# VHH binders against Integrator complex subunit 15 (IntS15), part 45

Target 1, 373 residues: Integrator complex subunit 15 (IntS15), of Drosophila melanogaster (Fruit fly) (q9vpf9)
Amino acid sequence: MSMSIDSNKLLLRKGDMKLDNYPTCAVEALTRLETLIASRNKQNMVMQIISEFIFLERTPKDGDVRKSQALPISQMNLFQEFQLIIALIEYFSRPGRDATRNAIFLSLFGSHLTPQRSKLLSRLISTAVSGSVAPLLSSAGTWMQQVGCKTPLSLEVAQNIVSDFISYSRKTPEQLKQLPMVGPHFAANFMVAVADLYLNEQRSPTLNPPPDALLDTITEWMMENPTLCQASQQPLVLPAGAIAMPFTTPLAGLLRWVVLAPLVSNRSAYSNLHLSLLRALQQLVSSGESTALPSQDLMQIVKSLQSYCARLAESKTDPQADAAYQKCMERFAQAVQIALSSNCITNQIQLLCLLESLPPHKLMKIVIEAHKK
Key: E = the ipSAE of ESMFold2; O = the ipSAE of OpenDDE; V2 = 0.75 times the mean of E and O plus 0.25 times the DockQ between their complexes.

## First folded at step 20 (VHH; framework vhh_4orz_3)

Design f02 (from j05 with S105D; at its last look DockQ between E and O 0.48; V2 from the best seeds 0.00; counts 0 for: pae E 7.2 > 2)
Fold by ESMFold2, look of step 20:
Structure f02 (fold): chain B 373 residues (1-373), chain A 119 residues (1-119)
Amino acid sequence: as target 1 above (373 residues)
Amino acid sequence: EVQLVESGGGLVQAGGSLRLFCAASGFTFSSYAMAWLRQAPGKRREWVALISSGGYTYYADSVKDRFTISRDNAKNTVSLQMNSLKPEDTAIYFCAKDYMDYFRDFDHWGQGTQVTVSS
């Protein structure tokens, strides 16, 4: 009396994985997926192959129908995770069409992104940064735009890069310094994500500055790569019929850093970053669905300044005499003036009205008067 | 086989609210991202809001902070709460299924429900 066909197939697959320290079935699966994804009528098969043979996941089973709606559970050990990362690096380094690599990347990490898959993705991307693996980083950049640069998924990737390359070093590794040259789209999207993590009261009640090494790295990127903030505006190479999600530039988030930094820091790098942002704004004309400095992002900066002024009022301190506030307003006024002259702001009347509600600053008053028409 | 049926549209004054509903069938609903698209007269169809299989939500800049997408995997439904409506929100709203969870290639949508916002 032999076991059922289904039971024998399950035992054979698990036995093969136990005896094979390299994910051979994942490599074979990746090769087959290129054809299956192009067919578009095989999506359930594609998802099953990815889950079972690449991520080694199982669906909940036994006689409970309600368990069939639970998320897949990974059975991968740590060595198999490392083997998969290497196999993916090798796969994405192969010659091929960008659209095909992007379709595979989005199928692997743009669906059913469990905590286990997200952890693997973060390790994969950090490895690709360390190895300067341009094709993989290009696909990761496309992925960040399609899922959204400020989403928890993208922020986890950004946090892991900061942890892997910044947290244990006084100096930024060369591989991270070269990221704008190797993967400019990914570098731009990483800047959007990391700008959202720091000096952002929508993420934390306190204004937490970025680590010094991260600030220095971003400042150097901006100074040495003048077109980097525009990299996300390049047409995406997507599978036919796919809709590109709206791009986001890092300019608004980085402006928030430089405007709010005097409240928490005296680092000179913020002055250099501010100058680089002003230069970028002078040359920018947006014709897309969003602008480089949406008025809502600027209004968020105003809210943070209002909160600071409320704290000054509690200590009976006049904002007009507060050196930090005045420095924030100087940087803000310079950026607003240039952005208005460059047509980088929508709905400027509401922004100017809100700016008038802040405690006075000489340059900001001039900017408001010049554009109040 | 895939069926998406929208409801809840209507006429509303500017500043008002509406809640749209979508009933889904013919596929494993919990495995796919779902979205709301809209098409205004004379314009191309545009993406409005998306919710992943894991419940993460995403919004177009034009509706951020005003609209809320949600899903009920037990009932195979998606909803869109629309607040602070503007005349520019006037459109036919479609419930759409993503090809995969984060592929952003919407391969099915319903017949739509009309939303009209008067000045």
Scores: ipSAE 0.073, ipTM 0.567, lowest interface PAE 7.2, mean pLDDT 81
Fold by OpenDDE, look of step 20:
Structure f02 (fold): chain B 373 residues (1-373), chain A 119 residues (1-119)
Amino acid sequence: as target 1 above (373 residues)
Amino acid sequence: EVQLVESGGGLVQAGGSLRLFCAASGFTFSSYAMAWLRQAPGKRREWVALISSGGYTYYADSVKDRFTISRDNAKNTVSLQMNSLKPEDTAIYFCAKDYMDYFRDFDHWGQGTQVTVSS
């Protein structure tokens, strides 16, 4: 008796949804979105449903559609926000297709986020980390890759995690420590984002080190799981027709951390992190993947070192006698040696030329000579 | 109905520059990512550049650092500044609407504008 799955074409008329019962209407909306997104012909309706029934946004009725570039204002109160977060966690924890889940997540949190949606996203992800909600974190990882791990949106999420789990905690919560196991893709992309936040002269004229607890956490992650950086290389599960954005590895940003750290810190954690990075680089070489270290990121490190050396010159200090510079160059040379040997650096010649512009370091000189052939 | 109208194509010498324009209508422009695609004779249509609803830009490796995509949400327009053009850039260029933001699944595109780069 072949139970004919009566494809009840629930003609989802917008008129059938009632706003009078939140968050029930949001949950219903999410369910409807599954069908609508799959149909690929009702995009505007999807956006409207999300705005109206999930985020309770009202478009200012002011008549002139042309003028009011005003972002929809959500009328959600704090309690409703909380309800939505719980509802979303529950929804994403339900059995379903990963592609559908990821599509819905991306639909909810596109690049044009209102401040309220952005805040809610951060809270949602923090809650997911706290609750070790693996499916949601998987979608969040996918989201970060699609929007870009170094975009303001991703950085905001990362900053909020740092704030919630590092800044306001005396001890790093166990849930954050377990993040690589619960959501490896998200953890890897998170590392890309946080790496970009610190010891980055493009963001701040001052080299700002990461909080100690964050450094320790990242170091622990890398030590315990040398393949964590490869988690970003996993194929994204997206709807048919969708094209995955390229992945970014945390290696370059973390390398910047360890290389520049001697200029601002003598913490042993950086040495451990450096060792872990070298191991990770060695493993990547074996996998044949050529795009692990963008040359641009490495060039940024060189520029920072150039700037430092310029300051030394102003103070009439010889870079050869500067212990910090020597340590920077040692760490850098070791990493570059491995990376060049594995052919995982783009535009190698340009990098080598820039490296030659730095005050000489014995190990770096050997590395340059070995590869400028 | 979604409408995309491309303009700005033409003949240019190698090393030259062109700026393409696209006027969009029939949908909430600010909510969708926009892209430029191109199709050379005998080749498959390929993605060139994308700009998200939030203004984040992405480029194919072949055009990186030479092309710049931008959008004006007030005017519902997307543009592609093409610098340092090469003969290999010769193609019909299409303005395309993403199905959803960040999906890179294009559901609509215009008639296209011809770009020819002479050696």
Scores: ipSAE 0.184, ipTM 0.596, lowest interface PAE 1.9, mean pLDDT 88
ESMFold2 (binder alone), look of step 20: mean pLDDT 86; pTM 0.873

Design f03 (from j05 with M100F; at its last look DockQ between E and O 0.52; V2 from the best seeds 0.00; counts 0 for: pae E 5.4 > 2, SAP .675 > .668)
Fold by OpenDDE, look of step 20:
Structure f03 (fold): chain B 373 residues (1-373), chain A 119 residues (1-119)
Amino acid sequence: as target 1 above (373 residues)
Amino acid sequence: EVQLVESGGGLVQAGGSLRLFCAASGFTFSSYAMAWLRQAPGKRREWVALISSGGYTYYADSVKDRFTISRDNAKNTVSLQMNSLKPEDTAIYFCAKDYFDYFRSFDHWGQGTQVTVSS
């Protein structure tokens, strides 16, 4: 019984780790982190071990603690980066506690990432998608939720996936198509991120549609798995004492896609996506969860439509005669009807007021009148 | 030793504004998320706002769009701008250090500063 306590003390000395054998030292470091993270009193040591032995970062020795806001510079070469990615994939594929795995992942990739760590994270996740590494993708999904799906870091990850699997591929790889099955939580959060990247006037003055292959992929995901959007609602497995960040549903962003799509595209995929979204919304109503569609996101759609109508006015075009606007409003009204009926929208009154500011649409008018009472 | 010192609390009328400050020392401030917690009389301590080491901000639903958390890494300070204050916001407000940047597990907090909102 006495031998087990002494072995744990020996493992905690930073002095026993050798930097001369990479990636072995990184793997050893990861193993040590399991114990250190569990102790809750060694956070500085955890960070140091990660920096020194996993990412091979050196803090500029320049003496003035005040000036050294300089981000640690990693001394990793490309080969070492590759080795680390493989080592991490292997590590996360090992049997273990999900809470520990997620804690380690979060520790490795905090919100204040160096450019090198950020790049490595993106590569790691892309590799995990390519290899269908379910445990790692689960941790990545947890990470995205904790960090925030619409943060620059999450968006970078999403953009890299799009780049790797959509932009450089003639055909969407099977591994990406299977992502909802392999890592549903990650897939859902990924959808939140990618939805934010496109057809979003807050990001670009122009409504930029998603690549066709991405649209097709997302549409297929939603059609095949109407409950995919609920994957983000699953409780996070975090260490004791940790508080999970609220989940974000991809529904609002995807709704923006389908509602605004008629302004930029006539692809039938948007109609299919719209149908799948309506189904997803109907299912959420049944689950009793009231926060599926933030009013702010819907208000953003209204603003975009207002802007479009203003342009029509400048061109002396009647919005009632504009086929694109009518189609936008039809899709929007259908979704809003379902959402309002299910009490899934926050600040409903404000939304209704904004909707009234738009040029009249027959179906939308019916919806507004039904819910202003 | 980790030290967190809150300031800026006081009495304010409903609809008014206050700005809380926290000075942090004893740890690498820029590496940790910081949060504001509050505890009303007879209630449990609750999370109000959090700012990550990277500057990402999170808010409880009860204070969303009214409160703004910010940090100055050069000065090791975190602040909470509170607008449109309500009587329900009356509490002792605590500055807290997160154990990890994403865990919302707080290992240290200050003595707190009293905020009282009169009707």
Scores: ipSAE 0.079, ipTM 0.565, lowest interface PAE 2.6, mean pLDDT 88
Fold by ESMFold2, look of step 20:
Structure f03 (fold): chain B 373 residues (1-373), chain A 119 residues (1-119)
Amino acid sequence: as target 1 above (373 residues)
Amino acid sequence: EVQLVESGGGLVQAGGSLRLFCAASGFTFSSYAMAWLRQAPGKRREWVALISSGGYTYYADSVKDRFTISRDNAKNTVSLQMNSLKPEDTAIYFCAKDYFDYFRSFDHWGQGTQVTVSS
């Protein structure tokens, strides 16, 4: 990874920048970073420029170096945060190469963020959603895939979008409703993240349904954008030498919503979502180098159903007579049948064994018996 | 100078297990993602597993649910537990350092350790 002699002479030094011209120094830093990142041997300088001139951080330099090795202290006031957000939106909106935008975004918002950088990232993304800023949302979608859609960083971004556009909004904004058209990869990755936040006993002690407005929005996205779940399967545009992390579809998490929903809700939107998910599973028959429904995600659904059946036993209720359980199992069996016939599940023997542990259901019994060796 | 030293390879029958180890030095280990790559005879090196500085793990589809990557930042080591081994897992396995924690581009690797899986 050597650079030419002329490239080394064009590299800029940190000391040429003036801190007193904020946000101008941040814009200049972004331009200089494009060259420095390409060199691949300037990692420390890249990190120093980002910290000092973009995020206005100081490194603890006194006698506490040993105890506070990498906890920079933000010096940015609220007005400077707003200025930076606007400058970043303008920077990412300029014509340019996707690989360059993605390299900058990943350099700014890598896998270990300070709390202050994480809050700024969430505000930046929410602003980009409100402004329908497609190039920035494309970079944010790439970022979510590279750091992982279910990591704390991605879940924090997703929760902040729910807060900004669902919980603290009087009306679901048109910009959120149009997100799949503006930034389909980001919308797909956002769906992975929010699916993990709700109706998920690994994240919460109880089955907390999504807010009604969020459910309605996701259902409409799926109905109006039939290829949305495949948006994460598009090749990433990454800097030279970078490796794309495995994509994740929202199918498994949303399936958990529709299968478990009868336990906590009568909303008809779940029926529409279920139909859309079955259609998406059928479309994967002809593609899918990767499994759309990992067995671990399906086993999680089984565990939640087992917990519910334990509560039915305490109240001496027969699962065959429980309408909610019957609806859960009907939806689950339909999805499992399509996924097995489409070869969308790995390690199916383990899943089939766990499914047999649930109280019997007519369709599920047929599905299990059809797929035993 | 970055140094990566792999160990733990050997001959194993199909269905068996091995655990690979990598000792790292010459850089701030806790700040970088680490990975295992492999190279079968006549093929290019391919990515197998990655662990970020924060401990998040990623796996190639061919090894998912069979291999487990882990790291010990106090000892500057990364390991790969390989279960349910198949003959197609036969390769030289290399411990690799990511260029940055966020870039997913490997710039250093060790001499490698041979893993041979007999049928």
Scores: ipSAE 0.163, ipTM 0.644, lowest interface PAE 5.4, mean pLDDT 83
ESMFold2 (binder alone), look of step 20: mean pLDDT 87; pTM 0.880

Design f04 (from j05 with S30D; at its last look DockQ between E and O 0.41; V2 from the best seeds 0.00; counts 0 for: pae E 4.3 > 2)
Fold by OpenDDE, look of step 20:
Structure f04 (fold): chain B 373 residues (1-373), chain A 119 residues (1-119)
Amino acid sequence: as target 1 above (373 residues)
Amino acid sequence: EVQLVESGGGLVQAGGSLRLFCAASGFTFDSYAMAWLRQAPGKRREWVALISSGGYTYYADSVKDRFTISRDNAKNTVSLQMNSLKPEDTAIYFCAKDYMDYFRSFDHWGQGTQVTVSS
């Protein structure tokens, strides 16, 4: 039954969509986007439809399109936002092609993200986590990888999840605990983002530890699923011609956590996390993937330790006698040993040189000597 | 017709700097993400840097902190400042137009400009 070429022409006229019935018009728009995105030549139309019928954004009519760098202002009220979130959850829960779903998600939350869209995205993802909406979380994971897990947008999403599920909850909700099972790709990318938020001197001059509940959650995730970090390595399902962005593993960021933790905390959770990380690293070695630990991230850890040692020197404290430093170096040396043995560190020589600049630690010295051959 | 014209390539010593330029025409420039791609001999074309229509920048890990992508919407131009160049950066560099935001799918690119970094 040759569904006639004529039915496709009717679907493309912007004029047939009525704004008077929200969120119905948004759902209709989403459906139309499926066809438009597939055509590859109608990007402007796609963006217009999204702006007008999904997010109810009005472009300031002021005549000179060139001058008004003013971000479109959404006229959505709170109720409409809620309606949209529900509509999107329903839409993404429908049977369909993953590539199409991911394309639509990326189109909705791409470069034209207004603060309002960003907030809505965060709410949408939080709602998806709460509802264990696997298809949406899969798209969100894909989105995070494409836009970058450490970008402001991804970090905002991660921060909102932390806020919603950790900060305002006495107990970590079961839905967050189950996130690795429901959306492993998203969970992995989420871990990359949250790892970047804490114990990071590039973000804050003070080493700010993660909330206890977050640490416990991440530790539990890693203990229960040692392959969770590999979830980010799954091939992205993107439209034809799309280039997948490289994956980022949470290993480097989490390693920073456990290595620097002794400087700010003595919680046992960090020890458990460290053990889980070592196991994860060992598993990656077996898979032959060489890009698990960027040297830059490890160098950042070294810099933090250098700074700490400088402070010790100012206080006339011997780093050899400092229990915190020794524990940091022990954890670091163990991880570096595994990583170097597996050849999963980029620019190894530079890292080794930097490690040599630190006050000597027995285990680290052994590791350096073994690999500076 | 979409036209992308690259310039600024050349021979440079390791540790040196180059600035590439791309002039774009034939489309609404401010509505599309732009990217720089590169292709080394015998290697696949890879993305180097991307700048969204909104000005967000993304970099490949290999060029992070060394390269800076920028755009001038008034002039319909994209630039790539390349610092601390390495022999591994030797390639033909292409200016590319993204067909879909964040898809990093490129529907058009220029003829490219040769960048050669000597040891």
Scores: ipSAE 0.057, ipTM 0.549, lowest interface PAE 2.6, mean pLDDT 88
Fold by ESMFold2, look of step 20:
Structure f04 (fold): chain B 373 residues (1-373), chain A 119 residues (1-119)
Amino acid sequence: as target 1 above (373 residues)
Amino acid sequence: EVQLVESGGGLVQAGGSLRLFCAASGFTFDSYAMAWLRQAPGKRREWVALISSGGYTYYADSVKDRFTISRDNAKNTVSLQMNSLKPEDTAIYFCAKDYMDYFRSFDHWGQGTQVTVSS
């Protein structure tokens, strides 16, 4: 592969873009990428084509070139951004192999993203949710698993969905309600992400509850889709040579919501969600590899309860007499008992030791004693 | 021109610990995910641990809670702390570079370092 010949080809396509050949050049680039990615030996050309013809980017100005790690600069106007989103929706809606769609999606968004690419990704996914575009949502779900549901990129996507479909809407749209049926893998990964955004002292010094409509939507998803939180028995469809990252179940983060909710909310919807989570825990396949609850998420719940009890001690309030604390511990004990009985918790010995550090609760004490060895 | 050089392997008793190191050069280290792979005798190469350019870590279920991957972007190094070693961990361990930061398809490997865990 001659660099001179490839440079001439790329320059020709860039000249075509300046003749207002957009989005045609992006569509043509997507088709070319299918073959280039399959060969795996043309990474630089793949990156150049994506940058110059799909995202309309240039290298940094002369002063920034000496740093060598400066991010590309977008030259795309707002109309071209809209055109690209529509072109990508159409591309992913075409009949084709899942592996090919996933390879393209990961190539577009599987590098260190510029701020412009990150915002385009969020708008693309929100548009796909609104249009119930199952093939794109399938690729987005695969992407979230591969990059990690709690990374800034995934959290930005999740926040944009909350903004677009919950915060700015008086009524939750049917397309969001149907997301588990249209894109179940994406819906599960979205739940991991939003669970991390709310009632989470790792993200905020206060326990901020989710918007009521979001809570109601997730509760309905869990009630109507009992296997949503389980890893698929089918292998993740990935490009050749790619390795599937572990599935992260949304159960641990959602348990944090229902356990901590009595500290900040009196909504009965948390009782419904709690019941749904208990049922989901009972249905888990006893497999540590695919569906295990990370003990770190559960330990975070303990830390938040410890902080609350420290505040109670400062005001000379007995935790055993505090109605909110007792409700938190009741829910927590019920969930822990079921999860331990299903062998769903990694590193359970460490968790049990931390649970003993909390002010005593009758049911939790029974649970701890039953599982000591 | 990508170079990945592993070190720190050796013989250790079951239950013991080792720390592996990987020195990287020939690419923009800060822009890519890095991983440890391993290959046991008579078996195919398998993934063990990965760390993204931003420091997010991922582990195969067989090593979760026993191994810790880390990176030092200033020194272009990746480390793997291996605790509570089992005979099943015996393998040649390779440092690997991801095709992109989030693609999870490793395109370059080092020569490897032998880890042997005695029963």
Scores: ipSAE 0.249, ipTM 0.681, lowest interface PAE 4.3, mean pLDDT 83
ESMFold2 (binder alone), look of step 20: mean pLDDT 86; pTM 0.876

